# VH-VL binders against q10081, part 1

Scores and structures below are computed, not measured.

Target 1, 150 residues: q10081
Amino acid sequence: MSNLEFVYKYFNSLDVKELYDIYLLRTNVFVVEQKCAYPEVDEIDLKCGHLMLRNANGKLVAYARLIPEQQQTVRIGRVVVDPDERKNGYGRKLMLQALETSKQEFSSSKTFVLSSQEYAQPLYRSVGFKKCSDAYLEDGIPHVEMRLEL
Positions, changes and structure headers below are counted from each chain's first letter, unless a header gives other numbers; antibody chains are not in Kabat numbers.
F, E and O stand for the ipSAE by ESMFold2-Fast, ESMFold2 and OpenDDE, each averaged over both directions (binder to target, target to binder). V2 = 0.75 x the mean of E and O + 0.25 x the DockQ between their complexes.
Where letters were taken out, [cut] stands.

## First folded at step 1 (VH-VL)

Design a1 (framework fv_alirocumab)
Fold by ESMFold2-Fast, scan of step 1:
Structure a1 (fold): chain C 150 residues (1-150), chain A 121 residues (1-121), chain B 113 residues (1-113)
Amino acid sequence: as target 1 above (150 residues)
Amino acid sequence: EVQLVESGGGLVQPGGSLRLSCAASGFTFSDYAMNWVRQAPGKGLDWVSTISGSGDSTNYADSVKGRFIISRDSSKHTLYLQMNSLRAEDTAVYYCARDYEWGSDYYFDLWGRGTLVTVSS
Amino acid sequence: DIVMTQSPDSLAVSLGERATINCKSSQSVLYSSNNKNYLGWYQQKPGQPPNLLIYWASTRESGVPDRFSGSGSGTDFTLTISSLQAEDVAVYYCQQYYDTPYTFGQGTKLEIK
């Protein structure tokens, strides 16, 4: 039976293999699979927390970054699950852990926000997020803002 | 064993009520959106309702909106459909179906056996 | 609402021959951002629940035989069975999951000739 492990680190605490795993997964999902034309690497990566989900073999199967914002708000971004692992419920496990980790690391967190591609909304609704904006274009791709208040 | 099992169907008079249940086993129930899909005798498939894994979001077909209520209990691994003000046209086999939400797949990869609801005087 | 229309309503095909079922949506189910068609195909044998065959118009579900294939994009889709087997006798449904309400075609009954 495989055991799952969550690992949370800021950028300066990531080792070279973790950094490689994160960018490989993000590039394969956002650039190759989802055809997103975003600048994949940005300066926010240097200032935020990185949440990793690994399987029993040590493979990175899911990832998200946690960005502290003003007014007790945390933005969850770059949410990704390895395409070979999507039927295992890892996305929801990742999101629930993102909320718990955010409460531990940013103890006064009351509000969580994210920018969702329109077709990704059901994952975020499954953990309590609700649409809070009209559709808008981000790098040519339709998105909606979603919000969860504790 | 990954499985969905419906129960609660039966004969009911027009204007009556029934509560359907769908027991899930073999997977992490709260990771998945759940759906009810019905099929009238000799007819095609008709989507009825959906509920998110958290239970916070629901949606309904226009034909049942205001009469049917979908809900779930994660601790019991059970999906429910409360059906009120039943009409003859609600007569159908009701299937419970799983919808994997990661990436918003929306297709139904696991179905129950179905439970028959007959609305007749 | 997106209306799904299948053709034909019923089809009789000899064993080993190709069967083709068509599905048309009243509006495009292609999502341009990910280049995916939100269309699936289901098989329903008598007395059984539906079984997923194909999703995203052309991806076979695990365990589905190679003789089943899906094709098409936008509004026009096809399910093909390259060499009909006796166990393929069933009603086939297309479904769009581009937008709620989720809608199914009326079904195509496939019989052995």
Scores: ipSAE 0.000, ipTM 0.502, lowest interface PAE 12.6, mean pLDDT 85

Design a10 (framework fv_alirocumab)
Fold by ESMFold2-Fast, scan of step 1:
Structure a10 (fold): chain C 150 residues (1-150), chain A 122 residues (1-122), chain B 113 residues (1-113)
Amino acid sequence: as target 1 above (150 residues)
Amino acid sequence: EVQLVESGGGLVQPGGSLRLSCAASGFTFSSYWMNWVRQAPGKGLDWVSTISGSGSSTNYADSVKGRFIISRDSSKHTLYLQMNSLRAEDTAVYYCARLGYKYGSPYYFDLWGRGTLVTVSS
Amino acid sequence: DIVMTQSPDSLAVSLGERATINCKSSQSVLYSSNNKNYLGWYQQKPGQPPNLLIYWASTRESGVPDRFSGSGSGTDFTLTISSLQAEDVAVYYCQQYYSTPYTFGQGTKLEIK
């Protein structure tokens, strides 16, 4: 018996309910909670993989998208944990699974990159990412580029 | 075969603008971070800017922030540097340079262009 | 910013003799998680772009002669040319790629005595 389930799908394999769950979670965190009026849905969603973490009740509690950049690099984006579920360590579980899924789905993946908000850096450092740029503004929010090599 | 060729350099007045291009051939351009590195006459190498393979991430040296814009067109295999509000201190040979990715070893410049001279003078 | 300082600014060495160029970083460029030094060495001949010689402080780029070697860790690095040849006349630069901005040393001009 599993308490949590990881599901990974490309866009064309997502059903309507999964699309609804993903965009509801992403919009509530990135647009509503962070109070940023920016285009959250983009064309990259059509070309990347979507990693979902569901609890025992089938609720989507965490999500990330995995963007294969050519030659052994994967960009991890839209990392989000349901605000009601943040005290459960789901962010770390999600990141560790993102690395494992990337190894399985993208042969020879050795380099992982992401753009991190300042508050999220401790999460990413906990799984091995290291800052590799100065702070920059993205949609008015400070970010840094981070990398992990396996 | 595998090469980078810069163009667009020339003489420009202080406060003017100039756009540099770098044509890439012989490799999968969209897979690589690309960079501009400059060298003032008789001086050392100065990194100017970087852009990710997808174009979604950019970074700049403090001396050019707000004045220079790095961009790319992967369908044309071309890297650009839009230089605005040019100053005499921007006079340099501008090199296009690629970051390597062999065995998870990105970040070192494994391929360079010939350079294009930019002279900012009144 | 990580400041890279080379010594000496210029060096004259006789053909067949050993040439040593030093590079110091203002902070460590060793990443503990993968135990790699994010340091490279470049050779620039007059009128030419730089050419990569060494990456990860001690790994020689393909096609670079065995007489070139890199050593050091953390903040102190050395490029050694074990038996100088006439074609080695150039300016040599160290570079850190540990963090942006990517920074180069001021260069060491190598000449034949």
Scores: ipSAE 0.000, ipTM 0.488, lowest interface PAE 15.2, mean pLDDT 83

Design a11 (framework fv_alirocumab)
Fold by ESMFold2-Fast, scan of step 1:
Formats: C-alpha cells, structure tokens, sequence
Structure a11 (fold): chain C 150 residues (1-150), chain A 123 residues (1-123), chain B 113 residues (1-113)
C-alpha cells in the first residue's frame, strides 16, 4: 500500500517523537496487554535497528527491532502491531519488510531467528520460520525459538 | 560505571542465616538475568543460583535448594541471596554475576562480575 | 548435569612460549539450530574475580589480547595462549551455558616455568 511507509533507524537517529511512539506502542502491547511486570526498555535498544510502519496519518501501527548476531544471523524482536490495527495484515507485512531490511543493513545475513510466544507462531510460519527448540519460559511466558534460513 | 558490588558477607555459625546483597549500576538492571557463583578457599567456581530479569523464574544448584532464596529489587537495582541453615561447606567467596542478555530466553555467559564477599561458616 | 573436565590441572610454560589448556564436556554443548557452542573461558588472577576471555567457544571478549584464542566444537575445546606473558599467570576455567545447572571445569593453574 502507498499510504503505508516503512522507516528504519538506529537509536541515535531516532527523534524524540519516534522514541515516544515506539515505547508507547511496545509498553501498551508487551506490558499492559500481556500483563508482564517487567521493564520493556533495555540496552539492546541502543545497539539495534528499529523498523517502524506508519500509516497515512503518521501513526505508528507496527514495529520490530532488528539485532545483528554472530554466524550471519539477525534476531527479530519486539514484534508488535497496534491492537486497533490488527485486522489489516500489518504483522505479515512487517515481517516481510524486516527480512528485506535485514538483508540491506546486515550484508551476508542468511539466518533469521526469533523467540515466539504461542499466539504468534502462525504469523512467523506464514513468512517461512520454523520451530527449532522445545518450549521454554521467558519472564514466565512460554516461548519457542524459530529460525529461517535463506 | 558498569559495576556490581557485593556486601553482607561475614562469619556465621552452622545453622545460622545471612543475607547477601549485590548493588548494580551503569546498566538496565531489570533486563538482565543475575546469578550467584561461589568459590570455596583454594577451590574452583561453583554456580549457586539464577534469577530472570523480571524475577519470575529462579533456579538453584542442588546443594543449596531449599535453603537459599535468590531475589531482586528492580527499584533499588539490587540482587539478594538469603542463605538459611548454613553449613561449613557453604564457606566461600560469593560473587554476583550478570548473564549477557544478548537475546531472550536462552542461557548465556557471565560478562560482568562483582569483587566478591566472603562468607565463613564456622563455630 | 553436564560435567566439564579440564586438562591438565596445572601447567608451567616459559615466557614467550605457547600454552594450551583443554576442556571436555560430558555431552555436546553445540546447539545445531544456531550453530553456536555454549562454552566460555574465564581467567582468574589471585584475589580477583573471574574475567571473561572467550565466549561461543572462539569469540574473544572486547579488550582481551589477541594472543588468547579458543577453538573446538561439540565436546572438545581448547584455550590457547601464544607468546605467554607474565601477566597471564592465573587459573583458567571453561564453562558451559548450554543448560542449567551452569557448570565449570575444575580449573587449570598456569605458572611460569
């Protein structure tokens, strides 16, 4: 869609309004909606890239962070879609862009990984990710590691 | 700046209790899993306990299970180890150590260590 | 529990010569999904806490001199110190972080010959 825009920035390139939008969305979904009693903001935010999806009105409707790891691997984390916007397929669109952006920003990237909650596995499978671990607890919430090799 | 400082060690009699503290500074404390690792005089390193960043998950070495309680206070940026029913074999320097939060859900290496605090259990 | 065994227990090496320390795990610490070996090496000098040297079996921690290198995969690992310096006198520990409980080798004491 031409009324949607993807923006990718590292932390030091984010302006204060972008930072506010990112943390508001992440806190609303990961802390308030998921009812997790832990801080959402961490030092990884200072080191990784931030992928934002905005609508025609400039509203941040989806977000993910892209984290370069060893072994030509990129970890995709903090995948979130505004609850009011979920019927629009933004999650899948975000994931496809995350893979494309990772290839552009992290040359030689061939492996993508993420830690998935149960509800999110169908989304990640739809873009090619496969479960590659047993279930484990992360802050009390069941997760599985998922991987995509290109 | 980025540092861990332990306190609370001392001399205690067998069967006694002691609480260790580890003050963290220079990083987002709640984003990291924290650990206690001990070392008996002249011996090697022995992992004691771990606690997740949120405090929702804890794990213990079999030798201390049921006697030691790991906890944290995110508002004070402090890790604790409550040691009960102490035994002579608990005599050791106790280090707090940070697990690198490279990414979520997996066990990682200890990239930051405190200076240690000595606990001596003796009559 | 994964048992970590180091060899030798102690080693004396002349200044400028190569020192080699071995570490064996009772089961593989290689995670096939990410191709990472969950193994680290630590240096501990008298009166000091342990200091991380190597993680993921072969990745050198920032600030660690390039004379330190790690190698190996699965169950057999080696820490190599080329051109030994006086400040390298310490006890060296390998550690697996593949699963809890976290376990360390018994340590290798490195001394100048």
Amino acid sequence: as target 1 above (150 residues)
Amino acid sequence: EVQLVESGGGLVQPGGSLRLSCAASGFTFSSYAMNWVRQAPGKGLDWVSTISGSGGSTNYADSVKGRFIISRDSSKHTLYLQMNSLRAEDTAVYYCARVTYEYSGTVYYFDLWGRGTLVTVSS
Amino acid sequence: DIVMTQSPDSLAVSLGERATINCKSSQSVLYSSNNKNYLGWYQQKPGQPPNLLIYWASTRESGVPDRFSGSGSGTDFTLTISSLQAEDVAVYYCQQYYSTPYTFGQGTKLEIK
Scores: ipSAE 0.000, ipTM 0.502, lowest interface PAE 13.7, mean pLDDT 84

Design a12 (framework fv_alirocumab)
Fold by ESMFold2-Fast, scan of step 1:
Structure a12 (fold): chain C 150 residues (1-150), chain A 122 residues (1-122), chain B 113 residues (1-113)
Amino acid sequence: as target 1 above (150 residues)
Amino acid sequence: EVQLVESGGGLVQPGGSLRLSCAASGFTFSSYSMNWVRQAPGKGLDWVSTISSSGSYINYADSVKGRFIISRDSSKHTLYLQMNSLRAEDTAVYYCARGYTVRSDTYYFDLWGRGTLVTVSS
Amino acid sequence: DIVMTQSPDSLAVSLGERATINCKSSQSVLYSSNNKNYLGWYQQKPGQPPNLLIYWASTRESGVPDRFSGSGSGTDFTLTISSLQAEDVAVYYCQQYYTTPLTFGQGTKLEIK
């Protein structure tokens, strides 16, 4: 009965329209809204998995990328929710799906990590992540590392 | 002067305990992660433990996990290493080192103490 | 764990000549998101603590002479001393800080020929 659909693809399986949607959403949130003047598109995009959440109209409303790291670890990055669609719980739904998808795609993974801006910590804490570092600057913006162990 | 000075090393028998101290001066101690790195006689450098600037986040090398305890006291500008159940292979010069947080719990070391010798022998 | 391997174990070079020390990591220490290599080089003179020379594979620490340079990316790194001076006699260590546990190479002893 879901009016929401999750789609997970590696870079080479993305079609042109999906790639357009992903970069439009990421650029509007991370570069325009958050005023972060650093390169948004990077080489990791070619090696990682892309998790998309679409609504009933096919609109991309939330996104995250899943990056396999060494030491049985998966890094969840570029977590974003469309500004017009906030307060619908999409961020939490996205994070829970990211954990589930990671278990399916990276079966040896026992540790999940992410770099969180101050305002986003409550979201990640709600799905089980805990702070594991002091604040540090990433491109001039305060972050903390967060970790979830299975 | 920006410096780190270690103390507390000495001769101890296997199974014994020692507590090392590292006194920091000339910089804002509470703003940096602190680390212990050891070097066995005639050997290379071996990372032992790290503690974050707040003291809340701690990591250990597998060889010392469960035996060594790192801690810090911001009011005294001092780093500690409590070493328990000492073994012959723990014999080394122990260096205190200041870490710069790069993204989380990874560090390069831009300031080192002079070292303190710990000898574990019967 | 990331294993760091240096070569050679020891090197003798004449004053004024070039010295080259190599370091290999068992896994890439290049972080694609910021295009930085999480690799540093340290100099240790007899009876002294290590001293940071290079971080981010190629950035010289403040106060380090320009004859010291670092190069390489991913898994293969080089420390070069363009014109060896007597004061450069030391053991040199590479270190990865890409992931915990932090690991060092075994060291390369540099001596005057």
Scores: ipSAE 0.000, ipTM 0.524, lowest interface PAE 12.0, mean pLDDT 85

Design a13 (framework fv_alirocumab)
Fold by ESMFold2-Fast, scan of step 1:
Structure a13 (fold): chain C 150 residues (1-150), chain A 122 residues (1-122), chain B 113 residues (1-113)
Amino acid sequence: as target 1 above (150 residues)
Amino acid sequence: EVQLVESGGGLVQPGGSLRLSCAASGFTFSTYAMNWVRQAPGKGLDWVSTISGSGDYTNYADSVKGRFIISRDSSKHTLYLQMNSLRAEDTAVYYCARVSYTYDSTGYFDLWGRGTLVTVSS
Amino acid sequence: DIVMTQSPDSLAVSLGERATINCKSSQSVLYSSNNKNYLGWYQQKPGQPPNLLIYWASTRESGVPDRFSGSGSGTDFTLTISSLQAEDVAVYYCQQYYSYPLTFGQGTKLEIK
């Protein structure tokens, strides 16, 4: 019915093709496009939820992971939009869905946090996140912590 | 409609200070990294300093480190360069330039101002 | 620091003829992971600020005439003007944006014979 489909799964529910799509997109954006040298794949991937946005052709166009933390907090990480699919509003749609999915999967969640690179701050501000730290370097790349309270 | 306009250049004595401004209009200033690039009379282009969109990350050429301070004011859509302890070799036209969107503030300069002349007398 | 060296320092080309300007970097500006060359070309006419011509070594900036093209990879790059026009009299600069400090070539002055 819709051209876009959101899919949310924990690691053990991902099939081989979904896992391939997720790591290909994350590697292409974080490692290849953004020259990020830090390890992309980590142990958190095994314990968190994976939110996927697919287009009408089944292509993975955007992705984020949702990490439940202490004190009713959810950390949203590895937010990526396929470089060929930018300016379609997928980042904003993904973030709004991440908040909604987090409320459904982690019903007590009240606080959402993320670490934002400089360039990505406008996206996160557009859905209500506010900067809550000074800039810090993570593997040489400037980041700020951002927070949204319900 | 999209433009950068520099001001604040002039004649200054060695050891003196000067503050340059660059007024941005026609684009969302706060989302772009900004640069100062200078050009001594009859010479080539020389990169001076970069500031990230948020203003939280800066880089400087070795020749100006400790003397120049790049800053920005998003509410005024203005980029600044505070130049202290000026030397004769700082004499140049100073250009304000916008970086194409990049995560680490490196990039090519897709928009330039007209430049403002700074002359440091010997 | 990555040192950018242009050749020649100056050249004179007849109207309608091909002009070729070379740029060499002291180390590769090709980021192998994204297969992009962090190299741009600028044109500066007398009394004017520089104007972006080419970025990513071969991508022409919007509004730049088709006669301008960029080629090369790694350490050796070329700017070509296929049919020189009078308005092309300028100094041309290559620039690397692979790493800080950002560096420019010394410039090539293009004149009409």
Scores: ipSAE 0.000, ipTM 0.503, lowest interface PAE 15.5, mean pLDDT 84

Design a14 (framework fv_alirocumab)
Fold by ESMFold2-Fast, scan of step 1:
Order: C-alpha cells, then sequence, then structure tokens
Structure a14 (fold): chain C 150 residues (1-150), chain A 118 residues (1-118), chain B 113 residues (1-113)
C-alpha cells in the first residue's frame, strides 16, 4: 500500500527527464552493481515500450521494457528495482503491471517470456512464470528462460 | 474515513446514457487501481471495468465493451463510468471498488442504482 | 472465462453451529510454482456492499473474525464459519483473480435456522 504510479511509453514519447531516469537506474543496476561488460543501451530500446514505476515523490523506483514478439508473445526485459527500494515489494507490483499493460497494449498477447538470473527466479515464480529451459551462462551469470501463459 | 461514495444513478430509457461518479476519501486515490462492479436486482456480482493508477490502462467486461468508458480524475479523487447505449440488462446497483495488493477487492462503495426501462 | 460455481444456493444453520459453503472453479486457480490459489471470499449483508473476508484462499483480511476460515486448492474451495452468529446472515461470494475477466460465484445465501 504505497503512493505509486505506473507510466508506459514508447521511446519517442519519453521526455528527457524520463530517459535520464531510465538509463541512470539501468546503469546503476546492470553495469555498476552487476559488473557486466556489455552495452546496456541497444536498438531494442527504440522499438519497445517502457514501463516506469514512480513513488509519491516522483522517483523512478522500478522499470521494465516490454518487447512484442512473434505469435502473441511479449518479452519482458531490463527488469530492475532501485537497490534502495527493494524492501517495498516493487518488483512484484511491476511484474503484475507489466502483464496487464501488455494485455492492453499488445492485442492477443497470451504468452510472456523473460530471461531470469538465478536470484530473481522467486520473484518471477510468484507472478506465475515457470522455468522453460536448462540453465545457461551469459557473461558468467546463470540464467534460465521463463514463460507464463494466460 | 476510508470510503467510496457513488452517485449519478437513476432511471433512463433504453439507448440512453448516464455518467456515474465515485468520490474517494481517506486514502491516496492516485495509488490504486479502481473498478466498477454491478449487481442486478436479486442477482450476483458482475465485474464491469478496471482502470490503472494513471488511467493509462483500462479493461472491460465483454458485455459492456464499446458502450462503457471508465475514467478517473486524480485531482478530484473521483472515478467515472460513462454508460452509453444502455440496455435493460444493464439495470443494476453499480459499486465502485478498489483493488487491494492484488486483484481482489478490498474496499467497496455503497452503490448507486441504475434502472433502464421504457 | 473461468466459471465459478457455488453450492448450496441457500443454507440455513442454527446459531453456534458450523456453516460450510463450497466453491468450484472450471479450471485450476492454483499456480504451482508459488503454491498460491487466486481465490477470495466476500460477505454481503442485506442492503450493504460486499466486504472482503478471505484472499489467497485461506488468508483472513484484517478485522475479520477468526471463526471465518478458507480452505481448498486448485478447483475446490470451502468457506467455513465455525460458530454461526446472528450478524453472519448474508450472501457469500467466491471470486477468482487468476485471470481476467474477474469472475464471481452465483452466491450462497446463509440464513438462521
Amino acid sequence: as target 1 above (150 residues)
Amino acid sequence: EVQLVESGGGLVQPGGSLRLSCAASGFTFSSYWMNWVRQAPGKGLDWVSTISYSGGSTNYADSVKGRFIISRDSSKHTLYLQMNSLRAEDTAVYYCARHGSYWYFDLWGRGTLVTVSS
Amino acid sequence: DIVMTQSPDSLAVSLGERATINCKSSQSVLYSSNNKNYLGWYQQKPGQPPNLLIYWASTRESGVPDRFSGSGSGTDFTLTISSLQAEDVAVYYCQQYYSTPWTFGQGTKLEIK
């Protein structure tokens, strides 16, 4: 029970402050915290939707991107919660909203997929995702593909 | 007090329109997904429509899709339901209802009666 | 759509006795990976709006007396009132929130015998 707002926009609708907030959060988690040696910003950012969760003070506390794929499938990627805010259940709220937003924005979406690091699997399982691949390594980090069908 | 109060119900002819309002107080309205749920006289509960915190996401029961429009005004702490092309089967008490931490309904208004009759 | 069916349609129970209301879903509302059942129960007293009693099939909402309990998993659920009191006269509804559209059972009317 928090004063939260979800905002969903495609890249061309993002203002400069939103873009700054998104890349700051993503860089702090995926590059700085996780020590990953790969480009964080990619061309998919230009073609997908961006889901933002802000608190009552306007701070971006959680984010995910929604990528429409073939055959009524939406890929949820770059799922991140501000490290200072992880005790507040924002990851679960974000994932539930990502599913609802996907159903509204992508006609006939029935299947949701994501690539999950080992530590994040409990979050995704709590929202309905099931493991659908063997573990694989990406930049030395264990991942599994997860799927949810509604 | 934490409460929801509906208004705008009344008697309307088939094919007519009505706009329902739901005034929220005692909680941070802008933080909650909101719903309309209806109940025909002597019948059970029937979900009508849902709207997200910001109003950017809406969903409708198939029976009202294309005829009803849910909206909200966070500055006025008010939820709306614009009802167009009304039919006799739309006759019901309309409840404003709040989603809890998941998609169950943890707060309900007292309801407003809509009667569609010639 | 997930269809919710309650039984019985009406039930008369004496004060202090146990009341049992059943709810069946047309498909499972249990997500096996998190072991949660996406099922709630509501109480509606005459002339009043519904009130949430139970969520996640068995979790009591704050302020709900402990004589109310929920049980079951998958497709078969039960609401139990262990010692019926006069103020419990109401219609009781189950609701699934596993997938949209959100659907309710037809209701069970509970009366004093």
Scores: ipSAE 0.006, ipTM 0.507, lowest interface PAE 15.5, mean pLDDT 85

Design a15 (framework fv_alirocumab)
Fold by ESMFold2-Fast, scan of step 1:
Structure a15 (fold): chain C 150 residues (1-150), chain A 118 residues (1-118), chain B 113 residues (1-113)
Amino acid sequence: as target 1 above (150 residues)
Amino acid sequence: EVQLVESGGGLVQPGGSLRLSCAASGFTFSSYYMNWVRQAPGKGLDWVSTISGSGGYTNYADSVKGRFIISRDSSKHTLYLQMNSLRAEDTAVYYCARDYYGSYFDLWGRGTLVTVSS
Amino acid sequence: DIVMTQSPDSLAVSLGERATINCKSSQSVLYSSNNKNYLGWYQQKPGQPPNLLIYWASTRESGVPDRFSGSGSGTDFTLTISSLQAEDVAVYYCQQYYSYPLTFGQGTKLEIK
């Protein structure tokens, strides 16, 4: 029921408050909550698009980055929902918007891919993604590659 | 000291196998797609295979599908190419190349020579 | 597969003169709504690995001299060296990264006349 707003920007267009909000949310979820051992901030952040979902109070409640690959393919990464805001359907809303934004920004994007931890697969399946690899370990954490073809 | 260093090349008989390695240093290896590109003596560049940062996505040139396997070990910062059922046409210098978030190759290794000959 | 064809196969140019290399793709590598051409240019000197010169058809890689420029869109692309220097003697390759399989042109050998 929040008055939601989606914003999409490349890194050089982010202001300092947006950058603060993004890294705070990502660090709190991936490093603090999920204890992920890999470096959270990477070079891809400088080259990809950043999709932000804010609530009526201007709080960043969900985020994903969109990485254009070859052959009209977009990789969706760093999908995160504020722990205090779960149960509001923000993850699903974010994923649907990521698909729409990718079509607008990357001309007729037809293939979407992502690396999913086991617990997150139901979210991605709910918007049309299908498993396309066997489980593999990334820094000791089980993942599967998922793909959606339009 | 951002660099890629290949190793493992050599002379092999037709039908044999060989494994190439590419040691990465100076950057966050797991954040980049990695590729193998080959070049036959006196010829042009030929893309062989790609692997995503997580290793969950791979793709191959038709000429090597079913014979070559690309893999990576992020803890060792190393890319691999397992080459099976080698043919004379596989003779080439094999380059390791970094894929700038799924697009162009902004960093290349020095190459390692693979010769397939009787 | 997208086939990349370069012309000429070899080119001899005097020091200080302009060199022009052409590259054609068998289908468009332009994404219309983002206006990006998925095309790069590489330089390879004898005994060395390729070096990235240009990406997105016209963006010069950091550290590459201003005399190198890329132009074109869709299916027809050009690499221009405005004033040839001795160190520019090399083989030049265009590459599309629009779709798999990734493909390179056959190469253009640039030599001093």
Scores: ipSAE 0.007, ipTM 0.508, lowest interface PAE 12.1, mean pLDDT 85

